# Designs tried in a protein design chat: miniprotein binders against b1l550. Part 233

Target 1, 279 residues: b1l550
Amino acid sequence: MRLPEELLERARDIHSEAPSHRIKLDRVGSFGLKVPVEFKGFLLLAEADVWVSLPEGRRGVDLSRQVEAIYELSNPPKDPFSLCREAAISLLEKLNYADSSGVSIRFDAPLQDGESLKYYGVEISSIASDEIINKIRVEILGMTACPCTAELIRAYKSSEIAATHTQRSLGILEVSTKAEHPDPDKLASIIERAMSSPLRTYTKRPDEGGLVIRSLSNARLAEDVVREMIHLFLEEFGHLPEDTHILAAVRSMESVHMHDIYAERSFSLDEIRKEISSH
Key: E = the ipSAE of ESMFold2; O = the ipSAE of OpenDDE; V2 = 0.75 times the mean of E and O plus 0.25 times the DockQ between their complexes.

## First folded at step 22 (miniprotein)

Design lk47 (at its last look DockQ between E and O 0.89; V2 from the best seeds 0.74)
Fold by ESMFold2, look of step 22:
Structure lk47 (fold): chain B 279 residues (1-279), chain A 99 residues (1-99)
Amino acid sequence: as target 1 above (279 residues)
Amino acid sequence: SREEYLEYRKLLLEAFKLIREAMKLLREGNPEEALRLLEKAFELAQRAFELAEDDPFTRLALWLMAQIRELQAEAYKKLGDKERAKELKEEAEELEEEL
């Protein structure tokens, strides 16, 4: 049932009144929206979260305006970095009571893998206030080979044949910066290069053997994969602002263990350079 | 294949363009013109859905088909055809469930 329009004109605007408890909220928004994006020539369906801050004097946010802000910008489909930044700015303009806004866009990014595509996880964010903070998280699977087991087998056998257990490992790089978002393909490449070997979508039995042989020549502890990620990141992205914050992590799904192994390090560029230069 | 993806992309970009034009027509109070564009957009999205090889491309085409059905429902509501609007909104919801 619809109420008469004149009654609705006199109804309270619930969203604009003061709340019973005057407490600022940091993020009020719509999460899990589906939006189209264009990433490196691919049209993809991404998932987006949008939010704004809510001052202590305002009871609620008009969620329909938030949804409209991102959908108005999503046709024609555009790259997710532009969409993210433009939507965050648009939210502050449309919801003038907010002092900050944020947009996150996540999708599985395609990579060419021979005749097929493989995918890795990407989440892009822009948080707008007096500045814009850009954040990107990349997750990609690789292969790791255990060096401890390899050494034990070598020590207890007089053979030159190397063996160890191998497993799938998830590598993670997360970057927060005032500069433009780093290229996610370069972040994914850093993670794969830090692993013992990349994973392939379709691998024949001889190629599987080659991947295992390569992984044995690059056997690494999860801890050393993280250290290598950091080294490679600094080589590629050391030019970013000094207050850029990074998280590098690996979760190893150990084939001979009942549970995962996890290693991580977070740092600013300023912090890590001081640490390295002290040695 | 690369050629199949380029056709898929072409179909979807044209569908997105028709949707943008249809949304403008709906705001301007021209639902009959909007419906003509939306019927063509749905055909293009459906053809793209039939070409899709991987889940990411299938998902986008399916989502777009659902969005077009929602817009068609809005257009019929503006024309006063509540029965047709309800039918199209229900179809949009069914398409969304397949995602």
Scores: ipSAE 0.730, ipTM 0.918, lowest interface PAE 0.9, mean pLDDT 86
Fold by OpenDDE base, look of step 22:
Structure lk47 (fold): chain B 279 residues (1-279), chain A 99 residues (1-99)
Amino acid sequence: as target 1 above (279 residues)
Amino acid sequence: SREEYLEYRKLLLEAFKLIREAMKLLREGNPEEALRLLEKAFELAQRAFELAEDDPFTRLALWLMAQIRELQAEAYKKLGDKERAKELKEEAEELEEEL
């Protein structure tokens, strides 16, 4: 039973009332909205989170205005980078009591893999206040081969190609910058190149064999993968501002253990440059 | 195929255009003309759904179909047809559950 619209005019605006406890909130919003986006020519349905800060003197946020702000910008579908930035700005304009806003958009990004598409996870965000901070997180699966087991087998049997166990590994790059969002396909490429081999959606037996051989010839620890990711990132994105923050991580789903191996490094571009130059 | 995707994209972009126009008409108090556009938009979205083979593309088409049904329900409510508005809202909810 929808209440008559006339009742809305008589109802107190609960959101504008003073709260019982005068405390500022950092983030109040709607999470898990579905919004259309256009990513590199692909129309996709993404999930979106939208939020603003709430001052101590206001009981609640006008959530309907938040939802309206992002949907107004979502038709026609646009690139998620522009959508995040424009929506974050629009939220501050529409909700003038907020001193900060944020938008996050999540989807599986299509990546061409021969004649087929594979997907990687991407989250694109923008946070607006006195400045705009852009954030991107990319997650993609690859394959790693263990160098330790390979060395043990090589020591035991003289072979040109040392056998070793292989596993799926999740590579993660997260970048926060005052510059424009880094290209997620480039980030995904860095992760794949840092691993022993990429994964393929469709492999014929000969192609599968070649992929495994490549992995065996490029055996890497999880630690090696993270270091390689950082190295490749600096080569591709070293032009970003020095205060740009990066998280590089790998979660290896070990095939010989019931637990995963995890490795990460968090750093600013300034910090890592100083570290490398000191060697 | 690339050709199938291009057709899918074309259908959806046209549907999105019709939806924008229909929403404007609803705001202007012209629900009858809005319904005509929304019916066409639904047909386009349905065709796109039928062309979609992959889950991401199927989900977008389904979502758009649900959004169109919701807008149709709003239009019928403005016309005073509460029964049809209820039916369309139920259809929208069913489509959203498939997402």
Scores: ipSAE 0.644, ipTM 0.872, lowest interface PAE 0.7, mean pLDDT 90
ESMFold2 (binder alone), look of step 22: mean pLDDT 88; pTM 0.887

Design lk48 (at its last fold request DockQ between E and O 0.81; V2 from the best seeds 0.74)
Fold by ESMFold2, fold request of step 24:
Structure lk48 (fold): chain B 279 residues (1-279), chain A 99 residues (1-99)
Amino acid sequence: as target 1 above (279 residues)
Amino acid sequence: SREEYLEYRELLLEAFKLIREAMKLLREGNPEEALRLLEKAFELAQRAFELAEDDPFTRLALWLMAQIRELQAEAYKKLGDKERAKELKEEARELEEEL
């Protein structure tokens, strides 16, 4: 064929050309891929993002090779920590023009809750270059009780009744470290223990009453929930490298105010230790 | 129940295995045998879907059924049956829309 065969023979390889503006890019990739994983005996459908750095002299990335890097490793399903790390390494091997790669895997993790399962959010990442940096974010719902309202009611009724408003709260821990990823169940446990009560998937009246009473007994400001999360994190994971970075946060929907309250603190382990030891 | 989840898990692991074998057969140019395995894999994923107790388990089973339909479409394309391939790709899209 003279045409369009001659056109195909003359077609440029657009991705390997230099770009019009020679600016490196930090993350170029495919986002929102669906991948199967196995987490603590459960087969789950996760969402994954894969990316590489793009040097200033390369116009585009080989997107099909990026997608292949994770999908080739996803059957049979494997634990998301290994999948993340292995796929990030494979990306650098397959796309040798990149100086870094990254993989993030997100899913709802099952957690035993009496006779049933409840779920919390997990995002696991590995970023590979001359070293590997591991990141994990955990989000879990719980209940908080307002101590200001509890004190006002106590003062009004001379402690004859204990009452306050409660609200759903989302606790967040995010850890970035050169060590292996912390166990997400332990992070979720830290968040739940910092709150007034865990949110249950099934509550009959007797169980519901017990959860509310516990919440009233452990009323905490959102600021103090974050402080307690940090305290418990340091007890469990204070052994991690000193440059490990943590974000601790809580978002509460105030039942009286109908708007969210938010508190957060980010820190490295060496920073928080110096802060605490100065008192 | 835990027994029901274990059955769900075993059905899906077998379906994943059949998919791996079918993908190899497709690369080797044997779409007829690949289709045989994919039909069995789809039946296993469908049984797992019926056992699923929670939304996350339902979602994985549905996703796998859609992946199997896409592979079946690829196999029929290699056999020259473009109409069947088109039908199976449409079924895969319908399954993915339920996710």
Scores: ipSAE 0.806, ipTM 0.943, lowest interface PAE 0.6, mean pLDDT 85
Fold by OpenDDE base, look of step 22:
Structure lk48 (fold): chain B 279 residues (1-279), chain A 99 residues (1-99)
Amino acid sequence: as target 1 above (279 residues)
Amino acid sequence: SREEYLEYRELLLEAFKLIREAMKLLREGNPEEALRLLEKAFELAQRAFELAEDDPFTRLALWLMAQIRELQAEAYKKLGDKERAKELKEEARELEEEL
């Protein structure tokens, strides 16, 4: 039942009232909106979070205006980078009581894998205030082979390629910068190259064997993977501003243990450059 | 295939265009013409859905179909046909539940 429009004129604007407690809120918005995007030629349905700050003197946010702001910009579908930035700016313009806004867009990004598509997780965000901060998070699965077990087997039985256990590992790169969003495909490539081998959607037996052999020949600890991710990131994205913040992480789903192994490093480009130059 | 995807994309982009035009017509107080465009948009989205083999592409087509049904329901409500509007809104809900 839609209430008659006439009732809207008589109803108090609850959102504009003074709150019982005068406290500023950092983020108020709608989470889990579905929005269409165009990512590298692919039309996809993404999930979006939109929010603004709320001043101490206002009871609530006009949530309908937030939703309208992002949907107005989403038809026709556009790239999620532009959508995030433009929506964040639009939110500040439409909600003049807010001093900050943010948009986050999440989807599984298609990546060409031979004749098929594989997917990796991506979250693209923009936060607007006096400045715009762009954030991107990429998650992709790969395979790691344990060098410790390989060394034990080598010591026991001389082999050119030592047998070892393998596991799926999730690699994570998160980048926050005042520059444009870095290319998520490049980030995904860095993660895959840092692991023992990539995963494939469809493998024929010979291809599967080759993938395993590659993994065994490139055995890496979770720690090695994170260090390699950082190294490759610096080679590709070392041109970003020095205040750019990076999180590099790996979660290895261990095949010989019931628990996962996790390794991470958080750093700014300035910090890591100083660290590497000191050695 | 690449060719199938290109067809899928073209269908959806045309549907999105029709939806934008229909929304404008609804704002301008022309629900009858909006309904004609929305019907065509639904047909295009449905064809795209039938072409889609992968879950991400299927979900977008379903979502768009649901959005079209909601807009159709709004148009019928403006025309005074509350019964048809209710039916279309239920169809939209059913489509959204599959997402």
Scores: ipSAE 0.643, ipTM 0.872, lowest interface PAE 0.7, mean pLDDT 90
ESMFold2, look of step 22: ipSAE 0.763; ipTM 0.928
ESMFold2 (binder alone), look of step 22: mean pLDDT 88; pTM 0.886
ESMFold2, fold request of step 24: ipSAE 0.782, 0.785; ipTM 0.937, 0.937
ESMFold2 (binder alone), fold request of step 24: mean pLDDT 88, 88, 88; pTM 0.885, 0.887, 0.885
OpenDDE base, fold request of step 24: ipSAE 0.611, 0.621, 0.607; ipTM 0.863, 0.867, 0.863

Design lk49 (at its last look DockQ between E and O 0.90; V2 from the best seeds 0.74)
Fold by ESMFold2, look of step 22:
Structure lk49 (fold): chain B 279 residues (1-279), chain A 99 residues (1-99)
Amino acid sequence: as target 1 above (279 residues)
Amino acid sequence: SREEYLEYRKLLLEAFKLIREAMKLLREGNPEEALRLLEKAFELAQRAFELAEDDPFTRLALWLMAQIRELQAEAYKKLGDKERAKELKEEARELDEEL
């Protein structure tokens, strides 16, 4: 049942009161909102989370103002990075009791795959306070081939047969920086190039054979995929601020195992450069 | 195809524009003209839905159709047609559940 709107004029403004327990909250918001975006010429339906900090002296958040902040910026649809950043700034301005705000936007990004499209996962965030911190996570599937099995088969058959198992692997790059968000297509490219071969949405037998042969020629452990992702990331994005934080990871859906293989590394640019220089 | 996507995009951008204009008309107390724009916007979103080749484009078109039905319901509520408003809000819920 929906109550008459005129009752709002008589009711207390519960949100502006002090709470019974004066405890600051880091994130209070609306999660799972659907918003339209435009990514590289594609109109897409994204999901968004919006939040603000809540000081210890304020009981609640003006939830309708939060939702309004992002929706009024979403028509006409705009690129998700601008929407994310502008909405985070707008939240902080509209909800002036907060000392920080945040917006996350998630969508499946189209990527040209021959004459068809394939998709990879993107999640971006902007967190605004006295500065803005931008975060992006990219997830894309590729193919990996096991080098240990390839070596065993080579040794058994005296190096005349190239064979091993192949599997789907999910590559992950996550970047947190004070600079603008890295281009997700470049992050996706880094992940695909680090793997044994890309995955295709449409494969005929000759093309399928080519993907498998590429995988066999580029057999890599999940650990080495992560190392290659880091190498390629530093080559392309080593110019970002030194306190930029990166996570590189692979989850491999091993075709001959009952469980997945997982490898990851987190680092700041400053940290990884010191590590490499020490060798 | 690329040509079909460009038409899909053109239809949706026009629908978004009509929605923005209709929302302004609703705030100004002109629900009858808002409904005229919203019916056109819904037709455009339906045509985009029919052109959609895969799930991401289908989902956006469906979501927009649901948003238009919500706005139509608000317009009919302003006109005093509670029965039509309720029907449109239920249609919006059904479209949203397909997402």
Scores: ipSAE 0.741, ipTM 0.922, lowest interface PAE 0.9, mean pLDDT 86
Fold by OpenDDE base, look of step 22:
Structure lk49 (fold): chain B 279 residues (1-279), chain A 99 residues (1-99)
Amino acid sequence: as target 1 above (279 residues)
Amino acid sequence: SREEYLEYRKLLLEAFKLIREAMKLLREGNPEEALRLLEKAFELAQRAFELAEDDPFTRLALWLMAQIRELQAEAYKKLGDKERAKELKEEARELDEEL
């Protein structure tokens, strides 16, 4: 039963009331909204989080206006970068009591893999206040081969290609910048190139053998992968502002252990440049 | 195939256009004309769903179908047909559960 519209006029606006405790909240919003986007020509359904700050003198946020703001901008579907930025700005305009807003959009990004598509995880965000900060997180699976086991086997048995165990590894790049969002396909490419080999959706036996051989010839520790990711990132994105913040990480699903190996480095571009120049 | 995807995309973009027009008509107090557009939009979305082979594309088509059913339910409610509005809202819920 929808309550008669007449009851809405008599009802107190609960959201505009003074709270029992006058405390500012940093983020109040709707999480897990489904919104259409167009990513590199692909129409996709994404998940979106939208939020604003709430001043100490207001009990609640008008959540319906937040939802309206993002849906108004999502038809026709547009690129998720523009959607995030425009929605974050629109939220501040529509909710004038907020001093900050944010939008996050998550989806599996299609990537061409021969005649098929593979997918990687992407989260695109924008936070608006006195300035706009753009954030992107990319996650993609690759394969790593262990150099330690390879060396042990090489020492035991003289072989040109040393056998070793291989595992799936998740590479992560997160970038926060005042510049435009970095290209997620380029970030995904950096992660794949930092791994021992990429994963393929469909492999014929000869192709599978080739991937394994490539992996064995390019054995890397999780630590090596993270360092390589950083190196490749600097080559591709070294033009970004010096205050740009990066997280590079790898989670290796070890095949010989029940636990995963994790390695990460968080840094600003200024910080890492100084570190490298000191060597 | 690339050709199938292009057709899928074309169908959905046309459906999105019709939905925008229907929403405008609903705001303007013309639910009858809105329903005509929404019916066409649903047919397009359904055709797109049938063309979709991959989960991401299937999910978008299903979501759009659900959104159209919700808008149809709103239009019928404005016309005073509460029974049909209830049916369409249930159909929308069923589609959303498949997502």
Scores: ipSAE 0.644, ipTM 0.873, lowest interface PAE 0.7, mean pLDDT 90
ESMFold2 (binder alone), look of step 22: mean pLDDT 87; pTM 0.872

Design lk5 (at its last look DockQ between E and O 0.89; V2 from the best seeds 0.75)
Fold by ESMFold2, look of step 22:
Structure lk5 (fold): chain B 279 residues (1-279), chain A 99 residues (1-99)
Amino acid sequence: as target 1 above (279 residues)
Amino acid sequence: SREEYLEYRKLLLEAFKLIREAMKLLREGNPEEALRLLEKAFELAQRAFELAEDDPFTRLALWLMSQIRQLQAEAYKKLGDKERAKELKEEARELEEEL
């Protein structure tokens, strides 16, 4: 049974009270909201998380105001970068007791793949306080060919026929910066180029052969893929602020193993440049 | 099917516009006019659903159909038709479960 609306006039405002334990909270919000966005001409259904900080003297957050902050900006649908930033700013304005806010927007981004579309994962975040930090995470599947098995087969048989197991590998680039979000298509391209070969959603038999041949000629360890992702990222995005933080990672879903292999490196642009220049 | 996607996009953008107008009418106490717009918006979203080729486009159309049903239920509740409002809320939940 739904409670009468007039009860709101009688009840205590629990949220504005002091809590039993005066401890500041970093993120209090609504997670898993469905919102429409427009990404590069595509209308998509995204998932959003919205939150604010909660000072030690306030018991709860005004959740309806949080949800309002993003939904009132979501029709008509607009690009997720603007929606994210504007909603984060609106949260601080609507919830003046908070000293920071955040919005994350997740969706599968379409990418043209010949005559068809393929999709990769995108999560866009803006975190607002006295400044705005923009985060973007891109995840895209590619194909890797194992160099260890290729070498074993070559050594066992004297022929020049290359063979090895291939598998899907998930490449991850996450960027946190004070600058505008990097273009997710460029991040996805960096990940795919670091792999042995891209994955296709629709492949004719001659194209399948080409992908496999390229994979065998470009066999790479998960560690190799991560290093190549970093190299390519620096070529494309080395101009970002020096305190920009990056995570590059690969999870390889090994076709002959019961478990995955994982490799990662996190760094700031300042740190990695000093590391490279010391060689 | 670039042409099919452009039609899908056109249908949904018009549906979003009608929803904005309907929400304003509900706030102003005009549920009957809001229902007329929402009926048209649902037809547009349903046509977009039929044109959708990939799961992401199907999901958006379904979600919008569910949102329209929830607004229709609100409108009927304001008109005092609790039985119709309940039916529309149930339909909205079923659409959400397909997501």
Scores: ipSAE 0.751, ipTM 0.925, lowest interface PAE 0.8, mean pLDDT 87
Fold by OpenDDE base, look of step 22:
Structure lk5 (fold): chain B 279 residues (1-279), chain A 99 residues (1-99)
Amino acid sequence: as target 1 above (279 residues)
Amino acid sequence: SREEYLEYRKLLLEAFKLIREAMKLLREGNPEEALRLLEKAFELAQRAFELAEDDPFTRLALWLMSQIRQLQAEAYKKLGDKERAKELKEEARELEEEL
């Protein structure tokens, strides 16, 4: 039942009223919106979060305007990097009471794996205020082989390739920068190269054997994976601004334990350069 | 296949174009012409859905079909056909539940 338009004229604008408590809010918005994007030639349905700050003197945010802002920019579908930046700016323009805005877009990014596609998780964000900060988070599964068990087996049985347990591991790279968003495919590649081996969607029996052998020959602790991710990141993205912030992490779904192993390092490019140069 | 994807993409981009035009017509107070474009857009989205083999591509096509049904419902409501508008809204909801 649509209420008669006449009722709209008599209704108080609740959102513009003074709140009972004059407190500024950092983020108010709509989460879990579905928006189309074009990522590297692929049309995909993404999830989006949109938000703005709310001043102490305003009771609520015009949520409908937020939704309108992102949907206006989403047809035709565009790359999620531009969509995030443009929508964040548009939100500040449309909601003039806000001093900051943000947009986050999440989807499974297709990656070519031979003749098939595999997917990795990506979240692309932009936060607008006096400046624009771009953020990207990439998550991709790989395989790790345990070096400790391998060493024990090697000590017990002299073999060229020591048997060990393998597990799936989730690698995570999160980058926040005033520069353009880093290429998520490059970030995904860094994570895969940091692990014992990548995962494959479809393997023939010989290919599967090769993948396992590769893992066994490149056994790594979760700690090793994180350190390798950081090393490879610096080689590829060392040109980013020094105030760029990075989170490198891995969650190993251990096959011999009921719990996961987790390792992370958070750092700025300036901080990590100083650390490495001191050795 | 790459060829199938290119056709899928073509169909959806054309549907998106028609939707933009239909939305403009709805704002201008021309729901009849908007409905003609939306019907064509739905057919294109449905064809894209039929071509889609993978979940991500299927989901986008379904979402677009749902959006088109919602716009059609709005157009029929403007024309005074409340019954048809209700049917189309229900169909849109059913499509969204498959997402």
Scores: ipSAE 0.654, ipTM 0.878, lowest interface PAE 0.7, mean pLDDT 90
ESMFold2 (binder alone), look of step 22: mean pLDDT 88; pTM 0.884

